# VHH binders against Uncharacterized exonuclease domain-containing protein At3g15140: the designs that were tried, part 11

Target 1, 337 residues: Uncharacterized exonuclease domain-containing protein At3g15140, of Arabidopsis thaliana (Mouse-ear cress) (q8w566)
Amino acid sequence: MASAFSAFRVSLSRISPFRDTRFSYPATLALAHTKRIMCNSSHSVSPSPSPSDFSSSSSSSSSSPSTFSLMETSENARWRPMCLYYTHGKCTKMDDPAHLEIFNHDCSKELRVAAADLERKKSQEFNFFLVIDLEGKVEILEFPILIVDAKTMEVVDLFHRFVRPTKMSEQAINKYIEGKYGELGVDRVWHDTAIPFKQVVEEFEVWLAEHDLWDKDTDWGLNDAAFVTCGNWDIKTKIPEQCVVSNINLPPYFMEWINLKDVYLNFYGREARGMVSMMRQCGIKLMGSHHLGIDDTKNITRVVQRMLSEGAVLKLTARRSKSNMRNVEFLFKNRIK

## First folded at step 1 (VHH)

Design e14 (framework vhh_ozoralizumab_d1)
Fold by ESMFold2-Fast, scan of step 1:
Parts: C-alpha cells; sequence; structure tokens
Structure e14 (fold): chain B 337 residues (1-337), chain A 122 residues (1-122)
C-alpha cells in the first residue's frame, strides 16, 4: 500500500485561466500619462538575514546548479508576470488587491542580489548598464531596457514600450500580434499601449534624462553607462534600420555597446550563441515567457548579474565609426560573429 | 519534499453534493496559486477552479461556475472544493495542483497526488 504520488507537469497555456486575466483591464487606458517606472521593492518588508545564515556561509560555490534537477521545486516562490499596463504607465488596478496578487509591479522582483554575490565582484568601467533585448520581425514591436547599478548589481529602473509598426499593413500587424503576443496572453495590452517608434525614442530620452544618463543638448553618448546586448544585431543593425523607417536620425547614444556574448566567451572561455545557451550553461532557470521582450531582458540581466558576481568586467565590444556610420569596429580579438 | 493528498470523492447521484479535500505538506498553500483539475476517462486534463495565494481571488470555467466553490484553511494547510448540483459530466478523477513556472518559460500544473475519483451516476 504505497502512498506514491505522480509528479506530473502539464502546460497551462490551454487549460489555465491565467490568460483570461489579461482581459481584466479596461480596453481603453487613454487617461494615463507617461510615467517613470520605479523598481519599488515590497521586499523591504523581507526579514533581515538571521545570524545563522552567516554561520552556514563558506566560500560560495561558483558551480552552476543543474537546470534539470527535479530536487528543487520552488515551494515558497510564486512567480508573477510583470503588469505590462503598469510598464506603460497605464495600469488602472494598482490599488486592487486581487490584481496585485496576480501581477508584479516591481521590475526587480526576479533580479534580487544576495550579499554573498558581491564578494567576488570587480570594479566596473561604467556606473550603470542598460540591458536591452528588442523584439520584432519586420519592425521593432517591443523596446525593453533595464538599468543595472554596476556597484550593487541591483536593478534601478525599467523602460518598456510596445512599438506600433508604420510599414506593416494593419492586417499583417493584427495577424502577427495575435499569433505571437496572443499565445503569450499579451495581445490586448499590446493593442492598447503600442505607440510609434519615434514616440518611443522621445519618451526614452525623457526617461534617460530623469536618470542623468543622457541630455539632448550634448553630442556625447551615455553618461557613465553602456548598453548591454545579447548579440550585435539590436544596436548594430535593427535600430538604424528602424530609424530609417521612422524617419529619425540615429541617436548618438547608440554608437557603442557591450555584446554580452563576446564578454561571456572571453570570461568563461566557452561559446554561447544566445540567451538560452548562456542560461543553460550557467544553470539559471528561465523565468517568464521566452520571446516576450521584457522577460528576455530580465533573463539576460540575470546572466549579467551572474557574470558580475563571478568577477567579470563588462567592457565595450563594439563602436560605430564616426566617419562611416555603416562601419562597426569590434574591440575584442576573440568574438562571436 | 512536497505532498498533495486528495480525498472526499465517491459515488453520488445526479443533483448531489461532495466536498473534496487536499492536504498539502512541504510547502504553504497560502504562498501559491492552487487549482483543482480533473480528468475524465479517455479525455484530457481540465481546469475546474483557481484560488490565489491570499484567497482573495477565485476563478471558474463556465462548465462549473455557480456549482463549485474553491476554498482553503491556512491553519490546516488544506485546499477544498465544494461541488453542488453534480452532473454525470462531472465524473472524473480530481487532482489538487500547484502552479509552477517551468525552467523554459512554460506554466505547468504540479500535481503529485493520486487524485480522488468522483462518479456521478444513478
Amino acid sequence: as target 1 above (337 residues)
Amino acid sequence: EVQLVESGGGLVQPGGSLRLSCAASGFTVSSNYMYWVRQAPGKGLEWVSEISGSGGSTKYPDSVKGRFTISRDNAKNTLYLQMNSLRPEDTAVYYCARELYDSWGEYTFDYRGQGTLVTVSS
């Protein structure tokens, strides 16, 4: 008479009511203005580490935990998706307890840093890192950026916008958004909040100025900060192409960046072709929905935090030529193409 | 160590009622979204109720809405499903499930118990 139980996992995408919660918000949110998204942590209420936590501490294992280990189910960890109406400054449910239980309004929730993670961290050449991972097929559809403080490794703030294409037909947009973001349960919020790329850049520049990271009156790049990408494509190719489509000049802060893949290769001596490869090699569990830009940007940030905690120094890997904007100089001898 | 032990199923006539229980150990039900899911013979898994970690939000599909009520007792770390006005179509094995976010970005039901059989028949 065994009390054996079946450890079984089934996809919630078809049988879960979770996707229906995306429709709990009003269809129109026109009353909300652009707001700075603050990484306000409710974890300030978290209990202080007990002295017993330090008595068990030894030289921390740098061994990556296995992503295939079934021994650790997150018994007490309830992952909540980021409220994407909130990231656009359009959430009307911030005072609703039922809504706050389902959706996260703290952009740093999955990205907390333990004191032990700072023990091997080295001084960085920049005060802040702006982690970016664009989403889109023909045109950019999502523009997510997280600020990481290079000294604390903590996430400071988030800029996130859905981007409305200008050269795609209305029918092509609807079909693509229903297919991709519909499967992710965020098609409604995309349609309610997406704005043209030119407006995204204008709002992004206001947000950069609020953080003292860039001023439109200067012809220089970012102030003591650098973009961190997962591959050269986003800043090398995609942003310039989108600027042409949107009839705007390439902003001066997109002249140089850090390709995390190249830093990863040189720091670990191991090739990783993308985010999924880096996470698997580091033993970092994927959180959120892969190919939702905000979730991918958070996961890339977790790789950044892991590398910083292990003593990596993030240096510029690429720079545009001022004499020929189409020419990119790669600053590392050893790199992934 | 996570255990979910379902109980309270049985044979009942159409129009009858049953109360299912799920005794949880190794984790706290008040810290997790909890679900009742069922599987009828020869059919796939079907979600029938959801309760938030605080207990402040509950959801049901139209097939059981108004007939089923999900609740919990935090002191006993136990989840309940009150089933009223039962129909032959409600015949299934009922499982208590915890929501987990999979390593590769998929939400999953973590149901570990053997379930409890509910048979609605005259």
Scores: ipSAE 0.000, ipTM 0.217, lowest interface PAE 11.9, mean pLDDT 75

Design e15 (framework vhh_ozoralizumab_d1)
Fold by ESMFold2-Fast, scan of step 1:
Structure e15 (fold): chain B 337 residues (1-337), chain A 122 residues (1-122)
Amino acid sequence: as target 1 above (337 residues)
Amino acid sequence: EVQLVESGGGLVQPGGSLRLSCAASGFTFSDYTMYWVRQAPGKGLEWVSEISWNSGSIKYPDSVKGRFTISRDNAKNTLYLQMNSLRPEDTAVYYCAKGSYPRFLTSPFDYRGQGTLVTVSS
């Protein structure tokens, strides 16, 4: 087989459960192993499906019902909600056909990129974009991030946590969650999975380290990656406010970001006040439930993918002063206010 | 003494599903990244999944991504592997393995269970 596959197998075979293990930097090693395995499996020859014979001969029968049925099936598949127990590693229904018919466990299905979409793509300043869209007016209730590979435009991973307020009474939390998530049908999963913001940040940093996107040892910002927001509020205002409420220091990777609205304005020469406006202008159909953070993050990602496919270069639009964290410098003169 | 006891292996048809469990004892389960690794007849150990101590990070090689799901119940000290769309090449002894460093996303593993045999055959 490929030398990479052989090397991987040799490395694992050398790890004995009863031997002393040598110290190594585990997160970096794990990422290298993951990339090697992916490359080996992806290189397999996949011949065309047997149903190609269906395409080789034309039928005089009407295709309208089949086309309509196919479109309906594709639309239903695109609009299937993410299993939010799955995003927290808590789904117990992986073998339930009824569950799998309703809920999607693959975050990349509706975000796949065709090879043709790469033809006009420009070189980017970053290798990865972290698309984020926080939910929660009073306190953060949802923390969704999608990683987009800047070269392929493909989604490579998802971090999603529901966030439990720690400074509110149980009665106030229940009312807040009912108002925010009751109509969306996700109040039960929120109560079952939500954890305090401090723990969300802890788990997020573990996830960043796995992707070699950040490490505590360096106190740097992200490694060759940038956050992409739809508006300045999430990183400029909401995260610092939440850090004060949660009694934690502002993480160093929230010092700079890309406000997609400002890049959009400069690239298309047209204002869009938010996600819905950007999607409408780009002819992108809204998927899922507006104001469910994971669905909004996926929709913002689709705008990012559209802009990249048309030749946009995503540049930093805002940066915090290290001497005064409340002072934000805007790097674009032409911007949405 | 650290113990990892796997169960749930068996004979399944291609395209079938199987759920593996691993009962852990003798260490603070909630502090360690856990792994599923497998060994096919006549071959070396192959990594098939990992899950961080808090379930915050989950990773798969491309060979099983989209088909296998790792999960853990820290209250029950139990690790799970849900295997769907099984293929003949998934035939192997499946081992539960413990990371060697507490609260690391990934680490070399220092303990592996006795394994459970999964045979995918018609």
Scores: ipSAE 0.000, ipTM 0.142, lowest interface PAE 15.9, mean pLDDT 75

Design e16 (framework vhh_ozoralizumab_d1)
Fold by ESMFold2-Fast, scan of step 1:
Structure e16 (fold): chain B 337 residues (1-337), chain A 123 residues (1-123)
Amino acid sequence: as target 1 above (337 residues)
Amino acid sequence: EVQLVESGGGLVQPGGSLRLSCAASGFTFSNYWMYWVRQAPGKGLEWVSEISGSGGSTKYPDSVKGRFTISRDNAKNTLYLQMNSLRPEDTAVYYCATRYSGSYRYTPKFDYRGQGTLVTVSS
């Protein structure tokens, strides 16, 4: 994976004789640190998303057309936007106190789980859940993943990349990004950090291997973990479509997933059309900017944590056929439609 | 080339203290988070401490919190680990480690590691 370490290898003067690129902190050793997202570079500061407009924007809490935000200010309740330069290893202000007051480099605090939330939690079939919510209609523009520990319900790491389209002209990309991320105040960071999907997959596979969730010896699925999506589209349709565009084979870890909507329907006996509906029904206030992929992934994670705290067991809802990878079997065959 | 050279290890009795040093060269030291990691005989690598580039932020696992203190001198390009109240279980080779500042990774993986310095805690 030359792409993941090209900057290290390009300059021989930066290669230590004591360098060990295979040195990894195993996930099992990281169990002592359930909140082990590490901030380890000086990079350019990310522009902040615009302040939340309308209390939770399109929140379907709904009886009210517009609301004022209530102040709830315990020390650990203050939300900060994620530094999106940091997620790409390009933040140059990691030690700047003013920057750190505005931007978060560690999302584990806002996704913290109280001891009381573990009282009704049931044992799970997987040790880890990988919450994913892709952005982009034509090509993937954002690839956000959060790892949730199934025993503690705490976030143990994140992977986030902006993704640069390869089949669109530069003019079309600029116009699309200005319209999509310009309104969120993150178009500059997108242009500074976005990399092609093939490179995103290469870096993601290194990250998976470092968590012992997948390696090249794993022929099918993830090791003791499952992807959690909000809808089947992301893994069923979007990932295979992007792989064709990027001229790469479908990775073997995208074989099975948990569609949170199907688990939600079966657990609560009520349909939810998406993230906003789930949050409204659960009484969870939206955090950050809806349609920014990392913020949506964090909000989906909060729904996962709520469902786990109420005794839900997250079971696989879909798997690809080994005989024909285009065919998807839905495992909740008797669910109410 | 990036070089990390550890020193200060040795034999010490339980309850004793040692101060480890790591001399760094070949990169802008103040721009990098620095780490101490250890490997006990027959065990895997274990994270011991981390410190931000400015020295303003430090983290420790519960196994060493309150006993070990990480610090740095950016003018001297040197990282330190002050180890107090040493226990036989602290016996390990201690490594100074860092990640390249251009790294696009959020795991505790270390791209550069020194030769290590042996710490033996025994009666």
Scores: ipSAE 0.005, ipTM 0.218, lowest interface PAE 10.6, mean pLDDT 75

Design f01 (framework vhh_6qgx_2)
Fold by ESMFold2-Fast, scan of step 1:
Structure f01 (fold): chain B 337 residues (1-337), chain A 124 residues (1-124)
Amino acid sequence: as target 1 above (337 residues)
Amino acid sequence: QVQLVESGGGLVQAGGSLRLSCAASGRTFSSYAMAWFRRAPGKEREFVAAISWSGGSTFYTDSVKGRFTISRDHAKNTVSLQMNSLRPEDTAVYYCAADEGYSYKGLDSEYDYWGQGTRVTVSA
């Protein structure tokens, strides 16, 4: 059977933060001899099914008859969980129709953007956003990242790894994972695919380089991209703590980030406690399992896409001090504490 | 508008069983996460169990795991809580709650709709 990994991809023109913004590389084919996947972010919008499903009138009134409950039921009925073996490049059933009926291999399925959503979008300070939502209370257990193209709002690619603690006994790990992922039905795939945090970082850096988002030969951060978090904890606190546990230096690309909660507060003028609150306020239905990191990262991305479509500009909200890595400067006057 | 109505509460002796049911009316609840909370006399509401909007995932508090089972019937818009091996400390008013989406948190402020509650009394 064919490899579950993509060995070829077309490189898009790149802009480095340390190069002229008008300088770009021509598109080239890149051969990757590492574990990776490629997400299909494009899908044509289908014609409306029927007038009885979608009610509209020529009136400017928004009180046209609607079938919102029916639309919700249709969306829910068509949802399938993401194949987590696929996200790790370990799926052996990529062409199995029975498998594909149960599991989704499209990283962007819930994240498609209509052409109309681009009409009110504003120019962004970054070409790409890396949406991240870490999982794990004691040690990181899941490391999910989605790349969003700031121009198209489409998902470009996904990096997803389950993370295996290195300072716990096998018995303690098994109990911890059963408690965290057993109810979500992902404990088996976690045990089959999880690797130590140091290896996750190594594989992540290869993936970043393949996207021209970071170069290991530089002490600089991301190339024309920024991390987007839901809260400061992930990059401010958890990543540095995990680096100490794993005996690795803090990577230079974790020096600054966008806390979506702070951007949300300043753009909408309304406080949201987290992902669930933001989605509820925006009228966006939660998809998948809350606290499964990949599903939460996809849901946060849907909030990002909504905000971008309504004219939000995502700006850095926090930056770590180079002279004292424990000190974080918050760049927004109005922020969630 | 949506309403949740609980039923199945009553008086049982320690070691007994009860099955609580919650019926949803109004909008369809197939896209909603459902949960059970309880409030003992003189205490605040606490989380008991939750089931995802897809029905594929459940979450329980440690004190009830293995004794209680949450389930749902999408066709009937109902969620049920089977309570086995009941203890006097399980005595409480049990509330059905619904959230647009999936939530395992014991934060009652995250749930949009609540029933009036059904009383469960477990005698020593």
Scores: ipSAE 0.000, ipTM 0.149, lowest interface PAE 16.0, mean pLDDT 74

Design f02 (framework vhh_6qgx_2)
Fold by ESMFold2-Fast, scan of step 1:
Structure f02 (fold): chain B 337 residues (1-337), chain A 124 residues (1-124)
Amino acid sequence: as target 1 above (337 residues)
Amino acid sequence: QVQLVESGGGLVQAGGSLRLSCAASGFTFSSYAMAWFRRAPGKEREFVAAISGSGGSTFYTDSVKGRFTISRDHAKNTVSLQMNSLRPEDTAVYYCAADLRYWGSETPSEYDYWGQGTRVTVSA
């Protein structure tokens, strides 16, 4: 609802000296622009219906559910990990057939929406949802975000960065990453691509601006969008702690969020303590590697899409006080503890 | 109906070898990650090894790295655990588990199907 209030407010910005930002454009921001274009291109390539899909036969509707089920089974049987060099704009093998057989360059894969899924969908309070699932202890190690269009339920774009700790020794980082991401087979790409949290936030803000979701010239929250988390920890606790470690101010767009667990409890009348429980209860097959943040973010997005298709309305569940950033108000009486 | 049936357990002397097998039925085997877990007397279920749906990625707990090897045979719908240089501390009931996602994990709650277990006893 931030866009509705913005439309009717006539606020003049305070007079500030004009500064040309041309000299401040870093190479990292250029890579962020490149990544956005690639993901949007991938999303725009929707499977075209076969020539027979426009049959006037009424019996076509009875085969649609079977076709959808078979398509999902085939997708699960042929699942490939997302190329994490690609998500960082650093893949050098985009034309290599052997590489493309192993890795997926389609950021909308596993997240496609059938027309039937829109039949029961209700109007939402936001135009976009930003699904987030942070990884890391001590410091954040992975920062994955998916934009979901609330009207179509389709994924719009993906922002994904590995995050390099700045307050841990190189030895401690190597040991931790080799243990955690080594088991997942992605320690090499983590070491090749990880950047400090301050730089991740800078690149994220450029990406938000490219989608008209946030403007650095206005000190308010997201434009007609809301973060969706699986638990309060990510935005309530981890981001503020990381901002202190990184010596940056908490960005204004992290003041409120939707804890999917609380919406799930209120919509289905059933507790689910995490992503795996939600997926099991909904009959959704888990895809990829649990605790790899990008895969978890995609799986949480699949839960969001299922809930939207069944008529759920995603409402804010938590809000941080602007006068005292330590105080968080929970907006749902019935919530997971 | 999904079924996982373990075999190959038994009594073996320390330093010996044993091969466990898990026969899978009722699902498309190649689409699922497979894992071995164990439960020693008086202890909780512990991760041992996992293998991805393609067989291209394998994961091991530190105490078995270099000693145990997990493999899968898509033609036979089996996952196997080759256990070498066995120690008395490896004594446990070994369970086969299937995860509907393509990659394995260390977390028991991520696995959708479980076998009944096969007992391994390693004498001093």
Scores: ipSAE 0.000, ipTM 0.130, lowest interface PAE 18.4, mean pLDDT 75

Design f03 (framework vhh_6qgx_2)
Fold by ESMFold2-Fast, scan of step 1:
Structure f03 (fold): chain B 337 residues (1-337), chain A 124 residues (1-124)
Amino acid sequence: as target 1 above (337 residues)
Amino acid sequence: QVQLVESGGGLVQAGGSLRLSCAASGRTFSDYAMAWFRRAPGKEREFVAAITWSGGSTFYTDSVKGRFTISRDHAKNTVSLQMNSLRPEDTAVYYCAAGPEYKGYYLEDEYDYWGQGTRVTVSA
């Protein structure tokens, strides 16, 4: 009958690690933030005590106004870079306290949603949103996805793979990766973990099936879920191009998506050209390394959470024609052009 | 909404020069990169040059480095492409584009606003 998806947090730790990690990403500490909140000036705030703070209430009337829950979480959380060996199931230091002090194996703290943030949330057309932000000019180099539960606004799981080009020579790959990821300190982890796009798609489809979001016997798209992109490029252009290079058919779940830029424009009545603009307008501070796909996907997710908390309904903005896959229909009259 | 209008295209002989201009109207630009792309008959649109909003960084495709110069005038809200030492292979329709300052400035799909294009013909 009805497919009740039981939301639970599933980690990539189901893939056993098989080598020592030597990843040396610099630790970044949360610094002072400006408390300017541009997009939620009308948002009501209520205290959201953590489980550890459920002790005292209430014989004494001390009601201090709280800062906005999403901003307070970002300001108070000690940010740590994600262990990118762990996202591939290849971390060998899972029980090393020094490693766990520097690297995060769980992004849920940085993406936590307070109960007060649910007060203005509207019913959504989908149960889950898959936030995606691809990296790579010639071929895809990084394939990061976060699942957001549309009811709780919480991140329920993460899929992340570095992608190894098959069209480029090894020398060209090495030069390209040094230029793209060298400054971010992740070129080594890329070389140690990157797999061909065809294998990424195979592993992604296993992960989708484990979440009841799609299976190989399905003739249509995702089950009660939609991709959320920051711009049309990822799904409109880059995925089909990469499928040709990799000699695979375009998967049926890439036929429609939500361009967050168009939803943002229609919901706020304000133009924002991308992630940085949306974050600035909303008073959300950037976390991690801009242009690292997983960090950009996390930041786009924070914008999604903010919009949902303020009453936005995320609707499909684009559909690929089934009769001609080069033709994309845009579903909003008012869109970024 | 932003509208981009190109000007300065025309016919020129090999070795000659042209200056293309792009006037932006609508809202003020903040954190926008501006770029020039071109499309020759029967070919796909390709990147030519880009400039950051601050004007602090410029990017060029290898075939035009040293010959083309992109510049920005904040007061006039314009971007210009000075094209020197033109070659027959530079013949194309040239498009002005505006988009966010992130990812790759050379990625066509990162640009949200496009002009109608201005035709440049370089004779041998």
Scores: ipSAE 0.000, ipTM 0.173, lowest interface PAE 16.4, mean pLDDT 74

Design f04 (framework vhh_6qgx_2)
Fold by ESMFold2-Fast, scan of step 1:
Structure f04 (fold): chain B 337 residues (1-337), chain A 123 residues (1-123)
Amino acid sequence: as target 1 above (337 residues)
Amino acid sequence: QVQLVESGGGLVQAGGSLRLSCAASGLTFSSYAMAWFRRAPGKEREFVAAISRSGDSTFYTDSVKGRFTISRDHAKNTVSLQMNSLRPEDTAVYYCAASDWGYEVSTDEYDYWGQGTRVTVSA
């Protein structure tokens, strides 16, 4: 009835001041990348759910029909891998129809939210969620972030950088990239685009400022937004370790976060050890390549969207002590890791 | 009220095996993550292994990965540490710990501790 409507003209960013289109994307690499991701997506089809998975998702005395899918199954038939040259501002084929048939330059379609999914959504404590899933065991190798609008559940924008280690030997880098990203068909784009972590943070802070989420002159955290992780490792452990390696101070926006695993446990009453377990329990089909950070970040976002559509409220789960940065306070007693 | 009691320590030769057990009482066992820590002679207490509330997730320090296995039995309120291919540097007092916050490597995350069980590995 008498509700105030404001049309937020939120467009996915297609232009970055740091985008460099000098790198060409070879057609043969494009085909290899598409084939591998499609094969992984196809092989991610769950067989019949386990009795415990079925019982946990159906445990409710409410007479409401179950809501499982946030996205139409027909859209999955046209799934395409994200162009990783594009995510780095280095795609030279932005207007090439053959390239766009193989690679996606806009993830909004595959992360689209149906109108029905908003019917049970609750008001959130933050206006935006920044879903993050880092890659790299020795040093960070991939830094993927998706912004989710807490009111619409739509993806607003993404920030994605491959990260070049500065303390690993060239032999160790080449071995890891060949083994991990080579099998995923993205080793060349990694070598062509990867930049040092310090530069990633600098570009990330420019991107945050463009969205009014943070400014470098502030001593505070994000403006009405929170990071969402799948496990505490990314922000609790890996980012501080990488900051030491890169000789930079820990940014103030990494002082608190939402561990989705803890929210999931408290909302559904069931433990999930990671993204794959959460997706399996929710009946969400895995899309793309597991362990490619941007694809994992998209899948975690789909879990976030599912939880929001079912009435979950995402609250901070962890906060660093201002007096001792090594000391992390956990805000939920019922938590995993 | 809360009590953690370790058992299974002893003297073993290098390359041998031991199984440590920790019996928990006075707490809702399924609500606690469980961990093993050890203290070698002249050293500080260090993390060894942890297991989540459900038992679905485990975490190990690098020096014991592939050699030690942590497990839990909810029916018996017990957490166990199977130690294989033991080395003289594994010689320590082993402590069972419980946390309602989850499993972590920091001793500060654990609310309840056992008195410890001594493991001696001879060369």
Scores: ipSAE 0.000, ipTM 0.114, lowest interface PAE 19.8, mean pLDDT 76

